# VH-VL binders against S-adenosyl-L-methionine-dependent tRNA 4-demethylwyosine synthase (TYW1): the designs that were tried, part 7

Target 1, 149 residues: S-adenosyl-L-methionine-dependent tRNA 4-demethylwyosine synthase (TYW1), of Arabidopsis thaliana (Mouse-ear cress) (q8rxn5r50to198)
Amino acid sequence: GKIFFISQTGTAKALAQRLHELCASNDIAFDIVDPHSYEPEDLPKETLVLFIASTWDGGKPPKNGEFLVNWLGESAEDFRVGSLLLSDCKFAVFGVGSRAYGESYNAVAKELSSRMIGLGGLEMIPVGEGDVDDGELDRAFQDWCDGVI

## First folded at step 20 (VH-VL; from r13f with heavy chain W104Y)

Design r16a
Fold by ESMFold2, look of step 21:
Structure r16a (fold): chain C 149 residues (1-149), chain A 121 residues (1-121), chain B 107 residues (1-107)
Amino acid sequence: as target 1 above (149 residues)
Amino acid sequence: QVQLVESGGGVVQPGRSLRLDCKASGFTFSRYWMHWVRQAPGKGLEWVALISYDGSYKYYADSVKGRFTISRDNSKNTLFLQMNSLRAEDTAVYYCAKRSPYKYFSGFDYWGQGTLVTVSS
Amino acid sequence: EIVLTQSPATLSLSPGERATLSCRASQSVSDYLAWYQQKPGQAPRLLIYDASNRATGIPARFSGSGSGTDFTLTISSLEPEDFAVYYCQQYDNTPLTFGQGTKVEIK
C-alpha cells in the first residue's frame, strides 16, 4: 500500500507518519510517499492508497501534490481513460483544513475523493475532515485511522 | 447480462422536441460513461454524444451541438437524450451504447435495440 | 474530426472465400480502432478492439491488423452468417467517428 501526504506546513506529513506508525504496530505495511517524486501514471497499478491532504489558501493543493492532483483532474475528464482506470484500487482520504477558508474547507481532500471515485476507485470510508482550528483534529484523525485499519 | 433498452422514439414535425430514454441493467451504471450513436435509414453509424459517469462532462457531435442535451439519472439507471429543434437530417435509429469494461475505452461492447426517430413535415 | 474511409464499398464473395476490408484514417489513431459487424435490423456487434484484439465470443476467422492510419479486417474463410455490413471506428479523439461501412454480400 501507499500513504501520500500533500502538505504545505508539515501537518499532513506528520499525520501520515503517525498513520504509518499505527499501521506498523498493527502489522500493516505501507510506504510513505511524497507525491512530488511519484509518477502519476503508476497509480493504476496501486491496489491500496491512503491520502493525507491539506488545503492551502484559495482551495489550492500544496506544491508537493500539485502535479498528482492536476493529473487526476485531467484524467477524470478524458473519455478514453474512462471511469475504470483505478477499478483495482481501494482508497481513503483524510483532509487537513480550516473552516476559516469557508467553501475551500478541505477542498483538496474532497477533490481527491471525487476524482478517485470518478476514475473507478473504491472509497473505503468517507472523507475524513480535520480542522486545525477546532481542537478536534487529533480525534478526527484517530477516528478516521480506526476506520481504515 | 447487460441490457440497454431505448424508448421515446416516434414521428415528429421539424422544429419540435423529443426525449429519448435508455434504461440500463446488468452492470453498475453509475461507474460508466455512456454514449448515444445514431444511424439514418440505410446509412452508416454516427456518434452523437457522450456523458461522464456523474454527468459533469458532456460532449456532442457538431451536427447536434446546441440542440441536443445528454443527461443521466444514476438513481434510476437511466440515460437521456433531449432533442430540440429537430430537423429532417436527425431522422435515425438512436442507440445507447456502453463502453467496454477495460481500464481504457476499447469500443462499445453492448448496444440497445435502438428507437426510431422520424422527423417529417 | 478524424475521417475514416473504408474500401471497398461492396465486396461480393462466396462462402469459403477470404475477405479483406480496409479502413484508412485521415490522421494517425495509433491502435485506437475497433471493427463492428451489423446485420439488417440489428445493433452493431463488436468484433475487434485496439486494432487487433478479438472481442469476447468472436470466431478465430476474424482478425484485425494495422496501426496508425491503415487498418485491415480479414475474414479468413467466409461463413454464411458473415454476409453483413462492417464498420471501423476510431476512439483516439472526440468526436468518435465511424467509417461509412463495407457491405460483404453473397456472389
Scores: ipSAE 0.469, ipTM 0.787, lowest interface PAE 2.2, mean pLDDT 91
Fold by ESMFold2 at other seeds, look of step 21:
Structure r16a (fold): chain C 149 residues (1-149), chain A 121 residues (1-121), chain B 107 residues (1-107)
Amino acid sequence: as target 1 above (149 residues)
Amino acid sequence: QVQLVESGGGVVQPGRSLRLDCKASGFTFSRYWMHWVRQAPGKGLEWVALISYDGSYKYYADSVKGRFTISRDNSKNTLFLQMNSLRAEDTAVYYCAKRSPYKYFSGFDYWGQGTLVTVSS
Amino acid sequence: EIVLTQSPATLSLSPGERATLSCRASQSVSDYLAWYQQKPGQAPRLLIYDASNRATGIPARFSGSGSGTDFTLTISSLEPEDFAVYYCQQYDNTPLTFGQGTKVEIK
């Protein structure tokens, strides 16, 4: 399986590392992946994908995830990619955001979930919604991890 | 077993409208981008339109753009083609078509039986 | 839009003969080309996808070849059920387009 972190300030990366450690403690092998160096055309080969994604200023993906997020967005309008590409792939998404963004609250995580579903992926649990400003981020993350494991 | 069944064809005068339905069964309809293809009597095949699995993206042949609307209702496993401002050149058998189940589009593996639309004065 | 030109328009052959059908694209479509068979009063049937792969349930006597702009459908030994119209179709770009057809008829 693969754990992708999409991170600007390092929070999502740190959470991805915690998830990786938790999976290893349960004898579940994952690779932690920086999407900057990942080829999106390899995604159809994946059977289990976990995303930890933050939303940057203006609802934008952090730079390290821009190419992957853009590729997923372009796929939504490409009839040759369609809705079967990821039919063998299970996934889950945890978002690192802030309710101060209003409509952009966890926008990147919500877009990732929408695109993965649209490409045929099986969503394991609802998008985890972390809020860096409410003091409950770690508990929300742990609850989400418990649901994934 | 995959089935696609078109209905709604008939004889109409130019400028009028028809709606075609395509009822799908035997596959997970809500996972598939769907297409309409038509064939004028004695002529070849012409692709008409496509719609994404959730209806959020649509694309039309130039010959029908602005006059035809493709849509779907996934709760009823039904694909639609609303045809407005019909012209004589729209006379054809209309097929709905399902893409093959490969990860990338690789042709249409199932077609309906077709429904005839005749536009004549 | 990408124009597909099929030749010949009509191919008159006897059972047991080899049929060779051509499809030429107005620009490269890479390998994104399918072939269909259509019998009178029926919907088309997918024969070949991605230029050379047989669709499920298609007999081995059907084969496709070519890439880019020039494509061929070959029927190695015609059976009585093979007399039909054949269409090529590109899916490299929208709008999707079909060739005008080649009729394979008995004689």
Scores: ipSAE 0.462, ipTM 0.801, lowest interface PAE 2.1, mean pLDDT 91

## First folded at step 21 (VH-VL)

Design r17c (from r16a with heavy chain Y53W Y102D, light chain Y32W)
Fold by ESMFold2 at other seeds, look of step 22:
Structure r17c (fold): chain C 149 residues (1-149), chain A 121 residues (1-121), chain B 107 residues (1-107)
Amino acid sequence: as target 1 above (149 residues)
Amino acid sequence: QVQLVESGGGVVQPGRSLRLDCKASGFTFSRYWMHWVRQAPGKGLEWVALISWDGSYKYYADSVKGRFTISRDNSKNTLFLQMNSLRAEDTAVYYCAKRSPDKYFSGFDYWGQGTLVTVSS
Amino acid sequence: EIVLTQSPATLSLSPGERATLSCRASQSVSDWLAWYQQKPGQAPRLLIYDASNRATGIPARFSGSGSGTDFTLTISSLEPEDFAVYYCQQYDNTPLTFGQGTKVEIK
């Protein structure tokens, strides 16, 4: 499996490391992946992916995830790609956001989930919604992790 | 086993409307982008329209834009073509068509038997 | 709109002969081209996709070649069941378009 972090300041990356350690302690092997160094055309080969994604810049993805997020959006609207591309892929998404963004709250995580579903992916659990401002981020993350494991 | 069954064809006068249905079975209809293709008697194939798996995207051939509407009801495994302002040139057998199950579009692997629409006085 | 022009319009051959059918696109479609066979009273049957790949269950005597604007369907040795109309179809972009057809008929 692969754990992708989409992170501006390192919060999502740190959560991805915690998830990786939790999976390893349960004998579940994952690679932690910076999407900047990942070829999106390899995604159809993946059978299990987990995303931990922050939302920045008025609802936009951090730079390290911008290409992957844009690729997913373009693919979901391309009839030649279709809705079967990721039919062998299970996934889950945890968002790191702030309710101060209003309607952009966890926009990147919600977009990732929508695009993965539109390309045929099987969502394992609902999008996890973390809020860096409410003091409950770690609990929300742990609850989401429990659902994934 | 994949099956596509068109219905709703018939003889109508120019300017009238007709709705075609395509009932699908044997595959997960709600995951597939669907298409209509027509063939005038003694003529070649003409692509008409497509609709995305969830109905959010639709595209039409120029010959039918503004007159035809493609739609779907995934709860009933049914594809529709609403044909308004029909013209003699719309006379054709209408097929619904399914893309292959490959990860990328690789042609239309299943077609219905077709339903004949005749636009004539 | 991408226009596909097939040639010849009619190809008169005997069983056992090689058939060569051409499809020319008005602009490049890369490899995004399919070939279909259609017999009277039937829906089309997919033969070749992505210019050169045989669809499931299609006999090896059918082959496709070409890229960009010039494409060829070859039937290496005609069988009686191969006398039909053949269409090429591009899916590079909307609107999807078909060629006008080549009729392969018995001499």
Scores: ipSAE 0.485, ipTM 0.787, lowest interface PAE 1.8, mean pLDDT 91
Fold by ESMFold2, look of step 22:
Structure r17c (fold): chain C 149 residues (1-149), chain A 121 residues (1-121), chain B 107 residues (1-107)
Amino acid sequence: as target 1 above (149 residues)
Amino acid sequence: QVQLVESGGGVVQPGRSLRLDCKASGFTFSRYWMHWVRQAPGKGLEWVALISWDGSYKYYADSVKGRFTISRDNSKNTLFLQMNSLRAEDTAVYYCAKRSPDKYFSGFDYWGQGTLVTVSS
Amino acid sequence: EIVLTQSPATLSLSPGERATLSCRASQSVSDWLAWYQQKPGQAPRLLIYDASNRATGIPARFSGSGSGTDFTLTISSLEPEDFAVYYCQQYDNTPLTFGQGTKVEIK
């Protein structure tokens, strides 16, 4: 399996590391992946993918994940590709956001989920919605992890 | 068992509107991009329009752009074609069609029985 | 848009004969080409996809070949139920387009 972190300041990366440790303690092996160095055309070969993604200013993805997010968007809008391309891939998404963004709250995580579903991915649980401003990010993340594992 | 059933065809005067429905069953409708294809009596097949699984992307043949609108309601497993400003050349049997379940588009594996739209007078 | 030209327009043959139908694209469509059979009063039936793969339930006498711009549908030995109109269809790019059809009729 793969854990992708999409992070600007390191919060999503730290949560991905915590998730990796939790998976290892449950005898579940994952690779932590910086999507900057990942070839998106390998994604159809993955059977289990977990995303920890932050939303940055203007509802945009952090730079390290921009290429992967754009690739997913382009593929999901291509009639020849966007159907069952990822039908063998189970996934889950946890978002790191702020309600101060209003309509953009966890926009990247929601976009990732929508694109993965549109390409045929099998969503394991609803998008996890973390808020860096409400003091309960760790609890929201732990609840999401419990649902994934 | 996959089934597509078109309805809403009939005879209308030029310049009028008509809406076609396509009821789907036997597959997960909300995962599939859907298409309309038409065939004028005694003529060949003409692709009309497509719509993405969630309705966010639509594409139309040049012959119908600006006059036809494709839409869907995934909660009712229904595909729609709103046809405005109808012309005599729109006279055809209209089919809804489902792509094959392969990872890439591999043709239309299921078609409805079609519904006839006649534009005359 | 990509124009598909089928030839011949009409193919008059007897049961047991071999039918060879041509489809030529105005630009390369790679392998992204399907063949359909249509009988009067019926919707089209998918025969071949990706230029050469038979769809589910299609008899072995149907085969497709070609790539790029030049494609062929072959019916090795015509059965009575094979007399119909055949269409090629590209799905390399939007708008999706069909050939004008080849009618295979009994001689």
Scores: ipSAE 0.459, ipTM 0.765, lowest interface PAE 1.8, mean pLDDT 91

Design r17e (from r16a with heavy chain S100G Y102D S106H)
Fold by ESMFold2, fold request of step 23:
Structure r17e (fold): chain C 149 residues (1-149), chain A 121 residues (1-121), chain B 107 residues (1-107)
Amino acid sequence: as target 1 above (149 residues)
Amino acid sequence: QVQLVESGGGVVQPGRSLRLDCKASGFTFSRYWMHWVRQAPGKGLEWVALISYDGSYKYYADSVKGRFTISRDNSKNTLFLQMNSLRAEDTAVYYCAKRGPDKYFHGFDYWGQGTLVTVSS
Amino acid sequence: EIVLTQSPATLSLSPGERATLSCRASQSVSDYLAWYQQKPGQAPRLLIYDASNRATGIPARFSGSGSGTDFTLTISSLEPEDFAVYYCQQYDNTPLTFGQGTKVEIK
């Protein structure tokens, strides 16, 4: 399986490491992946993918995930891909955001979920919605992790 | 297993409209992009239009752009082609078609038997 | 729009003979090229995809080759059921297009 972190300030990366350790303690092996170094055309080969994604200025993805997020958007409009590309892939998404930004709250995580579903992926649980306003982020993340495991 | 059944063809005068239906069964219709392909009597195949699995993306051949509208109702497993401002050159057997179950489009594995539209004054 | 030109328009052959059908694209379509067979009164049948891969259930006597702009369908030894019209079709981009067809008929 793969855990992708899409992170500007390192928060999503730290949560991805925490998820990786939790999975390992449950005998579930994952690779932590920086999407900057990942070839998106390999995604159809994946059977289990977890995303930890933060939302940056104006609802945009952090730079390390920009290419993967754009590739997913372009793929959703490509008739040669259709909605079967990721039909063997289970996934889940946790978003790192702030409700202070209104409609941009976790926009990247919501886009990832929408695109993965549109390409045929099976969403294991609803998008996890983290809010960095206080310590509630860690609780939301743990609840999401419990659902993934 | 997979079945595609077209209906709604008939004889109409130029400038009039028709709607074609394609009823699908034997697969998860809402997961597949769908296509219309036509064939004028005694002539070759012409791709007409496609629609994404959820209807959010549609593409048309230049010959029908602005006159034909492809649509779908996933709750009824039905694909539609609304044909407006019909012309004599639209006379054809109309097929609905779908790709196979591969992860990428590799042509049309499944076709209906077609419905004839004749545009004649 | 990508134009596909098939040749010859008609190919008159006997059972057991080798058929060679050509499809030329007006611009490169890479290997995104399919071949179909169509008999009178029937819907088309997919034979070859990605220029050279046989579709499920297609006999080994059918083979495809080529890339870019020049493509060939070969039927190594014609069977009675192979006398039909054959179409090439590109799916490199929209609009999808077909060639005008090659009729393979009994000599």
Scores: ipSAE 0.480, ipTM 0.801, lowest interface PAE 2.1, mean pLDDT 90
Fold by ESMFold2, fold request of step 23:
Structure r17e (fold): chain C 149 residues (1-149), chain A 121 residues (1-121), chain B 107 residues (1-107)
Amino acid sequence: as target 1 above (149 residues)
Amino acid sequence: QVQLVESGGGVVQPGRSLRLDCKASGFTFSRYWMHWVRQAPGKGLEWVALISYDGSYKYYADSVKGRFTISRDNSKNTLFLQMNSLRAEDTAVYYCAKRGPDKYFHGFDYWGQGTLVTVSS
Amino acid sequence: EIVLTQSPATLSLSPGERATLSCRASQSVSDYLAWYQQKPGQAPRLLIYDASNRATGIPARFSGSGSGTDFTLTISSLEPEDFAVYYCQQYDNTPLTFGQGTKVEIK
């Protein structure tokens, strides 16, 4: 499996490391992946993918995830790729955001979920919605992790 | 076994409307982008329109843009083509078509039998 | 819009002969080109996809080649059932387009 972190300030990266440690303690091996160095054309080969994604200023993805997020958007709208591309892939998404963003709250995580579903992926659990400002981020993350593991 | 069955063709006067239906079976219709392709009598094939699996994206050939509307009802496994302001040059056999089950589009493996639309005074 | 031009318009050949059909695109379509066979009163049948790959169940006598703008369908030894119209089709970009067809007829 692969755990992708999409992070500007390191919060999503740190949560991805916690998830990796939790998986390892349960004898589940995952690779932590910076999407900056990942070739999106390899995604159809993956059978299990976990995203930990923050939403940056203006609802945008952090720079390390821009290419992957853009690729997913372009692919989901491309008839040549279609809606069967990721049919062998299970996935889950946890978002790191703030309700102060209003409609942009966890926009990147919600976009990732929508695009993965549109490409045929099987969503294991609902998008995890973390809020850095409400004091419940760690609880939301742990609940989401419990559902994934 | 994949089956695509078109219906709704007939003879109509220019300026009138017709709706074509394509009933699908033997596959998960709601996961597939669908297409209409037409062929005028004695002529070659012309792609008409495309709709995404959930209906959120639609594309049309210039020859029909603004007059034809592609749509789908996934609960009924049915693809539609609403044809308004019909012209003599729209006379053709209309096919619905779909890609194969591979992860990438590799052309149209599956076609209906076609339904004839004749636009004549 | 990408225009596909097929040549010749008609091939008059005998069974056992080699047929060579050409398709030229007005701009590069990479390898995103399919070939179809159509017999009278029937829907088209997919023969070749991605320029050179045979579709499932297509006999080995059918082969495709080319990339970019110039593509060829070859039928190495014509069988009686191969006398039909052949279309190329690009799927590099919308609108999807077909060539005008090459009729392969018995001499």
Scores: ipSAE 0.455, ipTM 0.800, lowest interface PAE 2.4, mean pLDDT 91
Fold by ESMFold2, look of step 21:
Structure r17e (fold): chain C 149 residues (1-149), chain A 121 residues (1-121), chain B 107 residues (1-107)
Amino acid sequence: as target 1 above (149 residues)
Amino acid sequence: QVQLVESGGGVVQPGRSLRLDCKASGFTFSRYWMHWVRQAPGKGLEWVALISYDGSYKYYADSVKGRFTISRDNSKNTLFLQMNSLRAEDTAVYYCAKRGPDKYFHGFDYWGQGTLVTVSS
Amino acid sequence: EIVLTQSPATLSLSPGERATLSCRASQSVSDYLAWYQQKPGQAPRLLIYDASNRATGIPARFSGSGSGTDFTLTISSLEPEDFAVYYCQQYDNTPLTFGQGTKVEIK
């Protein structure tokens, strides 16, 4: 399996490391992946993918995930690669956002989920919605992890 | 066993409307982008339109833009083509066509038998 | 719009002969090209995809080659059932387009 972190300030990366440690303690092997170093064309080969994704100003992905997020969006609307590309892939997404962003709250995580579904992926659990400003981020993340594990 | 069955063809006057249906079975219809392709009598194949798996994206050949509407009802496994402002040039056998089950588009692996639309004064 | 031009328009051959059909694209389509066979009164049948891959159940006598703008369908030894019209089709971009067809007929 792969855990992708899409992080601006390091929060999503830290959560991805915490998830990786939790999986390892339950004998579940994952690779932690910086999407900047990942070739998106390899994604159809993955069978299990977890995303921990921050949303930045204007609803935009952090720079390290921009290429992967854009690739997913382009692929989901491309008739040549459409709705069967990820049919062997199970996934889950946890978003790191802030309700101060209003309509952009966890926009990247919601876009990732929508695009993965549109490409044929099987969503394991609903998108986890973390809020860095409400003091409940760690509890939301823990609850999401319990659902994934 | 994949099956695609077109219906709704017939003879209509220019300027009139007609709706074609394509009933699908033997595959998970709601996972597949679907297409219409037509063939005028004695002529070659012409791609007409496509629709995404959930109906959110549609694309049309220039010859039919603004006159034809592709749609789908995934609960009934049915693809539709609403044809308005019909012209003599729209006379053709209309096929619905399905892409293959591979992860990438590799052409149309299944076609219906077609339904004839004749537009005649 | 990408125009596909097939040649020849008609190919008159006998059973057992080798057929060579050409398809030229007005701009590169990479390898996103399919070939179909169509007999009278029937829907088209997919033969080749991605320029050179045989579709499931297609006999080995059918082969495709080429990339970019120039593509070839070869039937190594014609069988009686191979006399039909053949179409190339690109799927590099919308709108999807077909060539005008090559009719392979009995000499």
Scores: ipSAE 0.521, ipTM 0.815, lowest interface PAE 1.9, mean pLDDT 91
Fold by ESMFold2 at other seeds, fold request of step 23:
Structure r17e (fold): chain C 149 residues (1-149), chain A 121 residues (1-121), chain B 107 residues (1-107)
Amino acid sequence: as target 1 above (149 residues)
Amino acid sequence: QVQLVESGGGVVQPGRSLRLDCKASGFTFSRYWMHWVRQAPGKGLEWVALISYDGSYKYYADSVKGRFTISRDNSKNTLFLQMNSLRAEDTAVYYCAKRGPDKYFHGFDYWGQGTLVTVSS
Amino acid sequence: EIVLTQSPATLSLSPGERATLSCRASQSVSDYLAWYQQKPGQAPRLLIYDASNRATGIPARFSGSGSGTDFTLTISSLEPEDFAVYYCQQYDNTPLTFGQGTKVEIK
């Protein structure tokens, strides 16, 4: 499996490392992946992917994930790719955001979920919604992890 | 097991409207982009329109743009074509068509048997 | 839009003969080209995709070749059931377009 972190300040990366450790303790092997170094054309070969993604002002993805997010958007609207590309892939998404962003709260995580579904992926659990400002981020993340494992 | 069944064809006067239905079965309809293709009597094939799996993206041939609307209801496994301001040149057998199960589009593997629309005074 | 021109319009041959059908595109479509067979009163049947790949269940006597703007469908030895109209179709870009057809008929 693969755990992708899309992170600007390191919070999503740290959570991805925690998820990796939890999976390993349950005998579930994953690679932690920086999407900056990942070839998006390999995504159709994946059978299990987990995303930990942060959202910043204006609803934009952090730079390390920008190419992958854009690639997913373009693919989902291409009739030659369609909705079967990721039909063998299960996934889940946890978002790291702030309610101070209003309607952009966890927008990147929600977009990732929508695009993965549009390409045929099977969403294992609802998008996890973390808030860095409310003191509940670790609890929300742990609850989401329990649902994934 | 894949079946596509068109209905709603008939004879109508120019300027009138007609709605075509395509009932699908034997596959997960909500995962497939769907297409309409038509064929005038004694003539070749003309692609008409496409719609994405969830209906959020649509594209039309120039010959029908602004007059025809493609839509779908995934809860009923049904594809629709609303045809307004019909003209004589819209007279054709109308087919719904789908791609195969490959991860990429490789043409139309599955076709309905068509429904005839005749636009005549 | 991309115009596909098929030639000849009609091909009159006997069973056992080799049929060669041409399709030319007004601009490059790379290898995104399909061939269909249609018999009277029936929906089209996919024969070839990506210029040269046979669709599932299509007999080996059907083959496709070409890329870019020039494409060929070959039927190596015509069977009685092969007398029909054949269409090429590009899917390089929207709108998707078909050629006008080549009728293969018994001489």
Scores: ipSAE 0.388, ipTM 0.770, lowest interface PAE 2.6, mean pLDDT 90
Fold by ESMFold2 at other seeds, look of step 22:
Structure r17e (fold): chain C 149 residues (1-149), chain A 121 residues (1-121), chain B 107 residues (1-107)
Amino acid sequence: as target 1 above (149 residues)
Amino acid sequence: QVQLVESGGGVVQPGRSLRLDCKASGFTFSRYWMHWVRQAPGKGLEWVALISYDGSYKYYADSVKGRFTISRDNSKNTLFLQMNSLRAEDTAVYYCAKRGPDKYFHGFDYWGQGTLVTVSS
Amino acid sequence: EIVLTQSPATLSLSPGERATLSCRASQSVSDYLAWYQQKPGQAPRLLIYDASNRATGIPARFSGSGSGTDFTLTISSLEPEDFAVYYCQQYDNTPLTFGQGTKVEIK
């Protein structure tokens, strides 16, 4: 399995490390992956993928995930890439956002989920929606982790 | 097992409208981009339109753009082609077509048997 | 729009003979090229995809080759059921386009 963190300031990365530790304590092995170093064309070969993704100003993905997010968007809008491309892949997404962004609240996580579904991925649980400003981020994350495990 | 069945063809006068249906079975319709392809009597194949799995993206051949609308209802496993302002040049057998089950698009391996639209005075 | 030009328009042959059908694209389509067979009153049948791969259930006498702009369909030894019209089709870009067809007819 793979845990991708998409992070500008390190919050999503830290949460990905917490998820990795939680999985390891339950004898579930995952690789933590910086998407900057990941070849997106390998994604169809993955069977289990977890995303921890922050949303940056204007609803934009952090730079380390920009290529992967763009690749997913382009693939989902390309008829010849296929709507079954990720048919062997289960996934889940947790978003790190802020309600101060209004309509852009967790936009990257919601886009990832939409694109993964459109490419045939099997969503394990609904998108987890974290808010860095409401003091409940850790609880929301733990609840989401409980659903994934 | 996979089946695509077109209906709604007929004879109409130029300038009139007609709607074609394509009922799908034997596969998960809501996961597939769908296409319409037509063939004028005695002529070759012409691609007409495509629609994404959820209907959010559509593309049309220039010959029909602005006059035809492709749509789908995934709850009824049905693909539609609304044809307005019909012209004699639209006379053809209309096929709905889908890709195979492979991860990438590899051409159209499932076709309906077609429905004939004749546009004449 | 990518134009596909097939040659010859008609190929008159006898059963047992080798058929060679050509398809030329107006610009590169990489390997995104399919071949179809169509008999009167029937929908097209996919033979070859990605230039050279036989679709499920297609006999080994059908083979495809080429890449970029020049493509060939070969039927190594014609059977009676192979007399039909053959179309090439590109799926590199929209609009998807077909060649005008090559009719393979019995002498």
Scores: ipSAE 0.522, ipTM 0.830, lowest interface PAE 2.0, mean pLDDT 91

